# VHH binders against DNA-(apurinic or apyrimidinic site) endonuclease (APE1L): the designs that were tried, part 7

Target 1, 364 residues: DNA-(apurinic or apyrimidinic site) endonuclease (APE1L), of Arabidopsis thaliana (Mouse-ear cress) (q5xf07)
Amino acid sequence: MKRFFKPIEKENSPAAKKPCLSPEKRDGDGDGVEEEKNQNEPSKFMTWNANSFLLRVKNDWSQFSKFVSDFDPDVIAIQEVRMPAAGGKGKPKNHEELSDDTKVLREEKQILTRALSSPPFGNYGVWWSLADSKYAGTALLVKKCFKPRKVYFNLDKLASKHEPDGRVILAEFETFRLLNTYSPNNGWKDEENAFQRRRKWDKRIVEFLNKTSDKPLIWCGDLNVSHEEIDVSHPEFFATAKLNGYVPPNKEDCGQPGFTPSERGRFGATIKEGRLVDAYRYLHKEQEMESGFSWSGNPIGKYRGKRMRIDYFLVSEQLKDRIVSCKMHGRGIELEGFHGSDHCPVTLELSKPSSEMEQNQVSN

## First folded at step 1 (VHH)

Design q11 (framework vhh_7aqx_2)
Fold by ESMFold2-Fast, scan of step 1:
Structure q11 (fold): chain B 364 residues (1-364), chain A 119 residues (1-119)
Amino acid sequence: as target 1 above (364 residues)
Amino acid sequence: QVQLQESGGGLVQAGGSLRLSCTTSGFTFSKYAFSWFRQAPGEEREFVGAISTSGGSTDYADSVKGRFTISRDNAKNTFYLQMNSLKTEDTAVYYCATRGYSLWKYDYWGQGTQVTVSS
């Protein structure tokens, strides 16, 4: 909405890898434009919980930049940006713009801006969805040639308010929607109604899915739940986990946050209601102990070697036959491929649209 | 008592135009966002278009974008769907709707108005 105002479309040098024109710059817009847009849509996606994006830029950027260069994603969805929204004390916050309210924040904004202007990132448009403080937040990077038609920062497209923690970015493309979410952590106790907040969030997701069935959906991000026993490295450990021996009153809330019966059951119901396919599990039917998990415990301490799959690509059933690959890029116990985060990147590759795939077969 | 009532439906030839109205009562109109939905025989109800509380933002389904325009008149407690370049595929019962307590769910619906586009 309120992005940095300089129009990049008139000032852009050609992209380092290939010239890329936004749909608005294509000569001959008309009936053929829809076919061209459909053929030139994103097909390579990455999602990553960065566990502080600024910290990754400062300490891990060379290895992550190499990974992005090698994979060449069309879309990068980031969770846990952990940067505050713009707007001084006594002024309304702009949740789509990085704060420069203090000297330190101006310097941090400059660090991020410099990193995102450097190859391979300079060819991406960037959207921020930010909290009031260094908490939560998401970002979406989309190659300039695949500019979305509209971007929303709440599950309700016409909400009068931004999602307050910056947990949502919804991008509208010609033939599909991309939803990037950072689901709230359920926590160990129902302190400050954490269990109820997560239940309400899950209900909002279901309501969103029911109202937005007019187009296929790609839903990605840190969903803070492992669906089945195959999605955790040690099912018994996670099912019986306790914080300092504490047992919640309701047995369905017992276990590791993200792996309680309550969270798992609601997630399964959400997938069914939304007619969604878990892209990774669709391709990888058996547990892979080296590379089957998106989150890993600290190599030092009781969570050494304890891992969960909590970062997903969930796609509408209409897209399942286009799934070429879905990979967790972290491996082993020592956080290889995590690029400084406790989450690794997860990628999705769809086959490119073709004239045969675009054929409307009307059969009675 | 919250009420929404559609009007302006009817029979029209392909390429023609219709303007649907939704008149509301029982609540403060200016505080709500509004949407249009439609349902063709044997199909699920689909989103058509929406207008924000301020009127400064609109959203449309891809199938109607560039042909349909949603607008609102706060003084008349009414919002509209201007339908141009109508196609036979636009034949459906059209419903107006608004969200109440939850921003995620449509709590209030009109009775529907039939639009039939002949070839």
Scores: ipSAE 0.000, ipTM 0.101, lowest interface PAE 21.9, mean pLDDT 81

Design q2 (framework vhh_7aqx_2)
Fold by ESMFold2-Fast, scan of step 1:
Structure q2 (fold): chain B 364 residues (1-364), chain A 123 residues (1-123)
Amino acid sequence: as target 1 above (364 residues)
Amino acid sequence: QVQLQESGGGLVQAGGSLRLSCTTSGFTFSDYAFSWFRQAPGEEREFVGAISGSGGSTDYADSVKGRFTISRDNAKNTFYLQMNSLKTEDTAVYYCAAEYDFWSGYPDEYDYWGQGTQVTVSS
């Protein structure tokens, strides 16, 4: 399936704001493009683990739609789509297209298609990266006027390859890359090989960062790790957490998945080796108990009031001076601002390059 | 200890068939994606086919599509490569490989490898 594009219906009325046009429909496309190259790139970003995108569309869509309309992001990165890839009996899987091989899946695909056709989403091109089953999966929505030059579904920049489980979407823009990832959860036990899966994933991310240093990166998504004690509401609780009293053999693997010493240490190494800045922590040096976390435990369960920051914007150091804002939109312990998910949206705003950056260029 | 062991290789005439097996131990079979690679004399190791850990998804190199079929038997901790309509160009050492959670198609990214089994196709 090709990407779905549709105009925003509610914004068809005459408005003072300039409409976002695709690159192909710009009057100045071609000669004279240099001045607008950086100024016509995305600057407002959102990432959100939807915890089943279909359930959010069915139960929470009006609230989320209002949030998107209010913030007006140029790019929306989604994790935990949890919809299977297309590929009926006798056909190879297409991990970029929602399945319609059963009556139930056809109906679910129609629900998602109708939602993404409604305002404000009709103004976005949509890319899917999907698992073989109702598991994991990611999506990327980009305003039509900011269409990326290339989109890859793997860390190796290959057109013929998809990462299984749809955990990766990499969008190539003229001056930067956007990486949307849904990192695998570490799990509780080494016997389940989940620790091995997470270690291998972390290694592949480091290799990607080393291979792709030719231009700036914005890396977002559910990274399934809280870096420092400030990134969890209750450090002692998370550090001593156990599943049914089980204690892993290695001290560095003990604690809540996402907050083990080994995961935290590898994440710190990854940020350092990748020369990345954690945009939220760059602007917010102190713990904010009201709004400093992207994940919250169920208000009815044993994790009531227990929260983690595990959703990030990590930007290349060369973009650091352009960071204007980075916000967690969830608040408190009653899941306000979470739009039905156990994760809240996280947003990033970058300043546009100033035209005066070009005032004193000397060429030959 | 993790082990992958190939069997079923041998000599066959062009147009014939062979079934390769890879028996595994030392890990949870259902958590792994499995692939077959081959290496002809003087050439680099190349991808042949893969099967996912999470279900019935398979992938094949263009040169073998329609002739080779990969399958798995979780109860036996074994996966297979059914090779039909064999050509002299299919002559190679065939390796089974396992990668946790996914298949990459790149030899350098696989967690575990068998020792290889020779397939020779005569004209």
Scores: ipSAE 0.000, ipTM 0.168, lowest interface PAE 17.5, mean pLDDT 82

Design q3 (framework vhh_7aqx_2)
Fold by ESMFold2-Fast, scan of step 1:
Structure q3 (fold): chain B 364 residues (1-364), chain A 121 residues (1-121)
Amino acid sequence: as target 1 above (364 residues)
Amino acid sequence: QVQLQESGGGLVQAGGSLRLSCTTSGRTFSSYAFSWFRQAPGEEREFVGAISWSGDSTDYADSVKGRFTISRDNAKNTFYLQMNSLKTEDTAVYYCAKDEYYRGYSDFDYWGQGTQVTVSS
C-alpha cells in the first residue's frame, strides 16, 4: 500500500494554541474579540522554589511535567532559578536572558529551552529574572492566551533597573497584578548584614504595597518566613535554634532564620498594612501535619521531619471570596511531591468573576 | 549518625595550592548538597563555596572565584575544595557542612571540627 490512511481521524489531535495578544485598552476599538479577551484572565496559579531549576529539568522534569499537566495552571511562578544572566565579561548584563557566555552555559541554556518547548510548557510564555551568577533568580510562565499587559523586574515600576538578584517579577493583568518574589533569607547574625538586607527588603515590599493599592494583588513566592507557630512543625525547635550556640544580642532576632520574632512581626504588619489574606490559612484553619508545610528539612540530620510553611499566596481582601482552593502538594518523610527540591509546589485556584458569585442565596 | 570530617589543611606558601577533603561515614551521600565555610582569627565565619547534590551547580564567594573549585565524588562519599593561587588572606579554619549556603548561613548546623589552613608570605 502506497497511500497513508488517517486511522486516528475520529480522535482529537493535539493542536498548538495560537498566541493570544492582550488588549492595551479595555475597549480595543469596540471589537467583540477584544471584549472577550478582557473577560478571560488567569484563575489557576502555582508557585515553586525549584532549588536550581536546571537540576529539576535534568533530574526531575518527568515528575514535574506530569504534575503541571495534571493541575493545568494558568501561571507558574518559579524561585531559585540559579542561572546567570546573559552578557560577557566587561559588558552590561541582560537579566531577562539566560547566559550563553561559555560552552557549558550554552549547553545548559539549550537543555532549559528544549524542556520549556515540550508539552505542556510549549503553551506558556516565559519570563526570566536572573542574577549575575548561579544565585537566586526567578521565572514566570504564563499561558499564551493570558498574556499580561506589562511585566516588570523590580518593585519600583518607574525604575529602569532590574532587581540585581532577579528576585522580582511583577505581571500586570487587566483586573489584578501578580507579584512573584524570592525573599532573601534573614541569616543568623547581624554582623553579616543579613538582618539588614532582609529588613531593607521588607521595607521595600511595604512601600510597593502602599504605592499599588489601585488594583487587587496576588503575591506569591518563597517569602522566607513562617508567620505563626502553626506554620512550623516544631515551634520550640525553631524558636530556640542556634548556629553553633551563638545567641544574637537582641531577643527579637533569636531563633531559626525565617522564624525569628522580628521577621514574624514584620510579616504580620506587612499583611495588615497591605490588606492581604493568606489564602492557605484562610481555607485551612487547623495545622495539617502531613501536608501543611511547603519546606522540609534534609531527611538525614537534625532537621529530619522538621518543616516550615514559607511559600505563600497572599491575595488582596477583594479577592478572598473567589478563593476556591490553596494546597501544599508535598507530603511525607520521603519528600513525595517535592520533585527534587526542598520546597514543594503550592497552588491557588480562584473562581471566575461572574454573576454566580452574586446568586448564592443561603437562608442560614 | 551522619558525621563529616575535614582533612587536607596545612602550611603553604603564598601562590601555592591545597586540596581539602570532606568525608562522610553516613547514609545516602549523593542526596545532599555540601558547602565550605572558613573562619579567620578574630573574624566571623564566612561562606566559601557550595556544590549541589548532582554536582551540576556550584557557587563561590567573590573573594575566591577563579581560584577555588568545589567538586564531589559520590562513589567515595567525599567532596573537595581545590584551592589555587593561595593568598595570606585565605588563612583560616575551613569547615565543611551538609547543605547549601548560597546566601550566607544555611538554616542547618555545621558539621566537623574544621581543618587549619595557614598561608605564609
Scores: ipSAE 0.000, ipTM 0.177, lowest interface PAE 15.3, mean pLDDT 79

Design q4 (framework vhh_7aqx_2)
Fold by ESMFold2-Fast, scan of step 1:
Structure q4 (fold): chain B 364 residues (1-364), chain A 121 residues (1-121)
Amino acid sequence: as target 1 above (364 residues)
Amino acid sequence: QVQLQESGGGLVQAGGSLRLSCTTSGFTFDDYAFSWFRQAPGEEREFVGAISWSGGYTDYADSVKGRFTISRDNAKNTFYLQMNSLKTEDTAVYYCATDWEYKYGSEFDYWGQGTQVTVSS
């Protein structure tokens, strides 16, 4: 009958364990719970290229659900949803709604809807940004208590049209903006305008950053570029990569898509012009071969052990002092922590702002 | 210059067998990993099986494990998919692909044109 007391480590604060509900659904009517809307801002973020979200739901959902439950993100940004937009039979596409145009697509939509209604996902609002076919596409999941003021589906807010491939979701919160992008891959040849499409995309990003400087930004997603040599496991291998011996005419376009001099140079210029901080590299100055990469080649084949960091959290300089953690959750070369994708989840945690002056100013 | 060409597709009864071949030209066959994918009408292209550059590793979708076998013949610049115990659900266009690495559901260096496999009840 002897009892021993041992300190129990608290990984979560009591606030992190409490279900996040919209203000209308919160407990405490009559116990003094009022006006909690003013500081209702997300602080825990996750980005993940799912490499077909439907396939992850079908094959990997249990392990991904456990990861989400353990981390408890306020926002989940997904890339490579790869589901078609609603609309057919001569109607324009609705890029914000999953297609139910065929019996197969209705079944697939139901599979996704069922998964996203299960714990822990039922507490999240979901936004889709979809292509016309099973290609590209992004999604944003935000806890219902942190509902964004407005959501946009293109970089140009004045554009009435959705981004055609569903590569963009921009969520506006009271004090900051969150941008989720799936950048187009540079490709190996400009015969299909691949290099030109990527250059045009990079220019659109810079234009967006210049026009949208009134609030701090958190930009996340699969940016399809490794900035510096430290961001690839084998710099020489990636710098000299060729498609069946093909060498592009311009030296700046030579190498692995995502690690060409031109892509790296434009990315560095974009970060500088946008006054952005690479959150992972800000905290992790040295090379981390075990856990420093977001993409990994399959253990089968010549790319075994070859890895890249191409998934980012880029934050406005104003937010850098709030960065608590930024982690790549994949480890080693056997796709541990990737949850069925060739990309692992990347997470960002910001401290919540607090003010001694605000706390001393009581409401009458 | 680079070409992949599937062959061996056709109509077969459920429970039957079929062998697909992918013949390649225009590159060094021995240095590449190879994969088979399939696509049924209205569905996304799905992974079926892969074989490493050395032949020492193979990978399969759970739906085909134990029924399908991937192999390669470097002397013939050809790789194969032996399909046994075929089901109506295996009906699809089958594509061969090359990559220096396996990427499930993503882009590959080169693709074939596809070969139709139809499994009847």
Scores: ipSAE 0.000, ipTM 0.187, lowest interface PAE 16.2, mean pLDDT 81

Design q5 (framework vhh_7aqx_2)
Fold by ESMFold2-Fast, scan of step 1:
Structure q5 (fold): chain B 364 residues (1-364), chain A 125 residues (1-125)
Amino acid sequence: as target 1 above (364 residues)
Amino acid sequence: QVQLQESGGGLVQAGGSLRLSCTTSGRTFSEYYFSWFRQAPGEEREFVGAITSSGGSTDYADSVKGRFTISRDNAKNTFYLQMNSLKTEDTAVYYCAAGSDYWEGLYYPSEYDYWGQGTQVTVSS
């Protein structure tokens, strides 16, 4: 007798079970049947810093697989793969292939390959971008029906150089580019490489944005910066954080790596120069205590309840009106929805292109 | 940001040995002291051992002194816990931790800046 009771409809047609047909396999079937336009371009995206992808496969894969099956992303961007690139002694590394140089690495490669051949992942093409050791690295999974035209592994020279830490995958689609990056952490001290490495990285991003403005961009990943005070749970804590009481000589370099004034300022400048929209903040104007952060400190320790938003979807202004949702999937401070990582998955859903957008797919 | 990852846990017979590893992501910071903690079912997380940022000093819980050894390899951004003469009472989830203030809270989990996810060690009779 409860008239407001509606049975929860079972989702009976998960996209992962439907044939994802590439354009080459779409012969005219039935006279007058029109092409399904929503199969031409990815519209559902996920990014996740796995904090060792191998560990997530070993310890958390059932939960993560269920999440992927439920969300049904067209593209999955992974950061912190932390697997070495293939190559023998005395040979250049192949940064796009998992190493099998030792018995242990062969077994680990088999574990990853087996996981990615199982449902729902078997429906995705997989690209690796790897460092020489168990450090950094990224991966990109794209549904086979949406396979990109080209994939690049470097910001500065799109076709012929590999980023040595595997921090970059750039996928070229017909109407847009997807950039997956794992930005280097700024570090705590003015050491030879740490601050300068991050400044050089940020400069290379700006140069990339300036060279690739001919097509809309979706830039995702672990960007290792919280833009504004709203993007951290405890602004004062993060702004005043120190390593062993060390104070950098410049005020703009003080604070938690990822929340220093210099990092925040450069990030704001990059967004402005790139004409990018922060998809999460575009939809979520107020701080969300339960779901507004992508990184969380361990539930035990000084960083308990200390949280940051450092994983993003940044989209070209031309795409902003297509933003349907952008969500952080972690909840609270007990790492619910993090699937064993200290980062949670972040998702973006875009509406399908309108006929006007389809008529002008390369508009700048 | 510092991220810690344990490996080397598993099942072992009493009297046996295990070596746990804890690796930090990206660039490691030599200013951290590193510690191992463990948590048995129904108990609080307890200190096991620590090694200073220089590697020149170590400290151990009385229950593990002479059996466990902590070491670090800065070239591999990894620190280790060598566990010998294991007892059933050593059964616990083992956590690695990084702290920047050695003297202020070495024995207290709440004082550590970064933690690993934990690795299970089970010692059968």
Scores: ipSAE 0.000, ipTM 0.167, lowest interface PAE 20.7, mean pLDDT 81

Design q6 (framework vhh_7aqx_2)
Fold by ESMFold2-Fast, scan of step 1:
Structure q6 (fold): chain B 364 residues (1-364), chain A 121 residues (1-121)
Amino acid sequence: as target 1 above (364 residues)
Amino acid sequence: QVQLQESGGGLVQAGGSLRLSCTTSGFTFSSYDFSWFRQAPGEEREFVGAISWNSGSIDYADSVKGRFTISRDNAKNTFYLQMNSLKTEDTAVYYCAAEFDYYDSLEYDYWGQGTQVTVSS
């Protein structure tokens, strides 16, 4: 095969139209006569564990960009950014900024900056929450017209505190909060207190939910737990999984990390205590073998065809009647729709806010 | 400390056969799933075949089914790709890869250095 190469000059396909007015950049103040319509609230959300965001930009960006353009999310929550925080040469670490401490890191930062400046991403404000190394990390992209009032990088709502692994971004909007988390995996053995670390994380989440019960919450991300048997493709396989034949001493800790009785039970308790609704399961009551899972085992190896739902949108009960759609975008066992990750994008769409609905009713 | 090393590549005529070997060190061989990938000049790396830790699951790319076979020898810490009825389009650098457990670490997806296979007409 040969393809005739013809340079494209000044003719590019138009980007999808945006419903948002493009406000000026952060330091650009209007003269006060420009109307920046009362902040519209975000209603379209996406969460995705990118399994190295840089690798997705390098290898999968065209397909992912098309997906984002087609869905047109107001908010994009990313997990497993896997880029180190800035802080070389005796400077204090800035966990909100990509490192440029080496030539390689400067080049990688430039690749990410270029990608995020291109359509459709140029219309989003970006927040990073990063670890000290190429481990974990989260990001939040929010359309510039839906600017959050405050962003925190911890569960305590403290401006000076940062979650050490970059696992938390909490965005404060006028009428609700959005929480993006990358929950730590439980592990197979209680070596280095792994089981206790996950239990402590789960307790911190419950404390956060109780502390912030005054306002509706949308909690999304990779929560590293499948709640019920319907949330895994092969319940017996996952329930009886072992690492090299090892059996934990407590029966509640046996099975696949993310599907142990202990993890499942605590997750159920968290949902109940937080008065949260699992948006996907609220709309999808039966197991969908093709499209019901957010994580898929490597197509090569013992986990081929084994799948789990571990990426969620959990919404406060008062938002449940606004749930229009919630979808897992991956299909089958060959990672179609995963865009190079072992996790697929998960999306949530809410109906218009009640104040707008009330105005529409009164106008009749 | 985990290392994978390919061998057995070279020049062969169309219709011929080659056997690639991947020798491993630094981990418990019998606990790992193994795969072969290849990359032709100017193209993306593509999957060729895979074998699970217990040999209970073996899979191949459609382009090589019936011509290539993957196998493992736990006693020798080595796994193989037997390539029969080679075609010019099989010309590529061949890579071996090892995967332990997805949840243990993504760092356990280890790659060899690659070995060149050239099939002439």
Scores: ipSAE 0.000, ipTM 0.184, lowest interface PAE 15.8, mean pLDDT 81

Design q7 (framework vhh_7aqx_2)
Fold by ESMFold2-Fast, scan of step 1:
Structure q7 (fold): chain B 364 residues (1-364), chain A 123 residues (1-123)
Amino acid sequence: as target 1 above (364 residues)
Amino acid sequence: QVQLQESGGGLVQAGGSLRLSCTTSGRTFSNYAFSWFRQAPGEEREFVGAIDWSGGSTDYADSVKGRFTISRDNAKNTFYLQMNSLKTEDTAVYYCAASPYGYWDSEDEYDYWGQGTQVTVSS
């Protein structure tokens, strides 16, 4: 429990923004049926691996709430929710609902519900995809005025089916799809099967991309891979890391999980085959030692100062000219801007859907 | 989609050599792992050998290790199986296969296959 020393002072607030109205709450046609305002789409996105969403609500919520208020995202994708799915004795699990099966879980659900009902979060619809235990899990928050047409919890677009561990939320909007994933990593002690599990996941992602090319995609989340040397603070350290002292027989599987040659190569192939653009790297060609990484090692551990970019926005090539900004919000090696997680928020802003160009003009 | 086309099969005497080629078209060759499988009459399809997308590692079934060599030529979008010291039990239809996810010794993990080429080794 957190105690405030004094009440929050009310500052001079900016004029209230026009309410974001859900499609169901609009008056219908209004004055102009052809006006784009009645078919507006999300343009501001955030992804964050919270490393236990409940712990962030308990310990870091005021800081994160301020960040969300300042950025004002239309969509928030969360990874590592780490809350169990509902399902009492003798019932099948409901992976879309937080468990209240014990007194402790009821209290934890109440803490999350209260936090998500308070500003700025009360204006968001919330979808959960949860594991059976306090492990993995994802969430998607979408402003009510941008309610998606359909939400799936698997890569095959099957109604009500959930990916194991709640690793997938796929939201269907009118003009694009948003995919939130928490990719499995190769984990600790090596059995070759750990690398095979990641390869099967990567295969299913490529199959998804191939069968869903009919509409542009925004794919975000913790993808558990740093693509190139520029995406890690210490390439040699990560390339020579041993998985619990084990050295794989295949040289392509050697190194830190998330930075092995095989993972990097498959990720590059996936981007190429999916015709995807890495939004951050599209805008930021140089390595940013202060703010170019989404994951940071604990400042008190062996990984002090060791950082990776493993959280992404990958967008279909059709959307690249709309990319206005993409930012990692963490800074330095002391976890500034991480809001208690070992991952920082990553944001993407797209321009309004129109025929405008990026203004990178070639001379006459 | 990736298309694969085998060539170089034929009849050879035991102790001889033969080189199979597999030409790829469609997607980029360099981001794929490539494998050879074979199927003898009345038998299930078995793994023969693989080369990874980096060109840095190869793997072989124990039955062909030391006799067969797999290689690739990215400029020609082609990979090869050099078969030396051929035995009558090497008689099979040889298939090339491709996967963007690395190589596997299970046929079920490959999405792209050639039509097959017959290799017959006489005594």
Scores: ipSAE 0.000, ipTM 0.199, lowest interface PAE 16.7, mean pLDDT 80

Design q8 (framework vhh_7aqx_2)
Fold by ESMFold2-Fast, scan of step 1:
Structure q8 (fold): chain B 364 residues (1-364), chain A 120 residues (1-120)
Amino acid sequence: as target 1 above (364 residues)
Amino acid sequence: QVQLQESGGGLVQAGGSLRLSCTTSGFTFSDYWFSWFRQAPGEEREFVGAISYSGGSTDYADSVKGRFTISRDNAKNTFYLQMNSLKTEDTAVYYCAADLRYGEDFYDYWGQGTQVTVSS
């Protein structure tokens, strides 16, 4: 079929946004206004635990693509990519690249590559931090016009190191840092020192926060903890939960993983020590039963109607007055807005310095 | 589209045996941990057993350990629960479940359930 461009269609459509291109690919007249605009930072953020990003691409991509097109985030942080890192037998793994070591993995890599080349995703640069197997892993998508100055895959800012299981992506922008983490769930039993691995992780986060206070931070991701009773739909259910009647030796380790007294207490201490603001709770003081949770149990399982907020935007106190919105996009108990995951997208919108602060003074 | 379908449930006398099957489609079977859960009338859903993606690790509820065996057949995209020495308290709806990693997250997929009734 022959393409037609009609003047009335062009005039009545929303003005086509210029593609968000990297600074090196922009060829304007070199005036200071274009350079200043290119120095502007991201202000719209999304985090989502995809619970296998490949499965979301295969089964849920149309729905998720529409959501991303509608929200138009500058940054998308993904947890639970669950794709293996590149590297054949006898070779060290490259944790930044999807594996093509088997015919199946080559086909899966092609599926992901095609999806991320389609609108709106083709306008984003993509970074992977991957595990050795189909476990954990994170990704960061950033609009090409907002390319970070540096990306690290560890909390120590070492250029060639990845955290185990690909749990960290740290993006350095000019005026702030964005940290995407998939915090380890300690599970129900202290198998292979799982409780100690989570305690060590929490300690390393605190150390990171203490040594990186030179810029404001936006920390997002699946933090695998609900801070307070308001952050779970059924506090008594979660506080008394057991796996097969198993009771951990310490009372502070009892309950649902992510809602134990020890996990909650350490998280509160981390927020306080890091001088962080929980963006969602800052705006939403009361429990919202339909839209206040980022994780939901399967509608046909024992966790039907049981929900937790375990996905966050935690921002440095210096960014607090710039928080415009923070939303959980899942609703109810039937996993509406979850796009095939047991986690829904969570979004954060910050005001831009100067222009929006002036407007907010007039609007109040 | 992902599907998990249980079969093999039914009525059996105490001391008897049943083999439950869970047939799967829509995902790469060999990548998944598989589990069985059960729910008796008026009770919460409880864990029964799990098998790792490699088949090298299994876990069982204390109440069924030594009587039930979980297994998988990657060529048939099916996993099983062999239930021996059945007791009246094993009466429940049995559900199969799939997860990419056991103990890290909640289950990705669930079956619709199959009724097991053990008569005295």
Scores: ipSAE 0.000, ipTM 0.251, lowest interface PAE 13.3, mean pLDDT 83

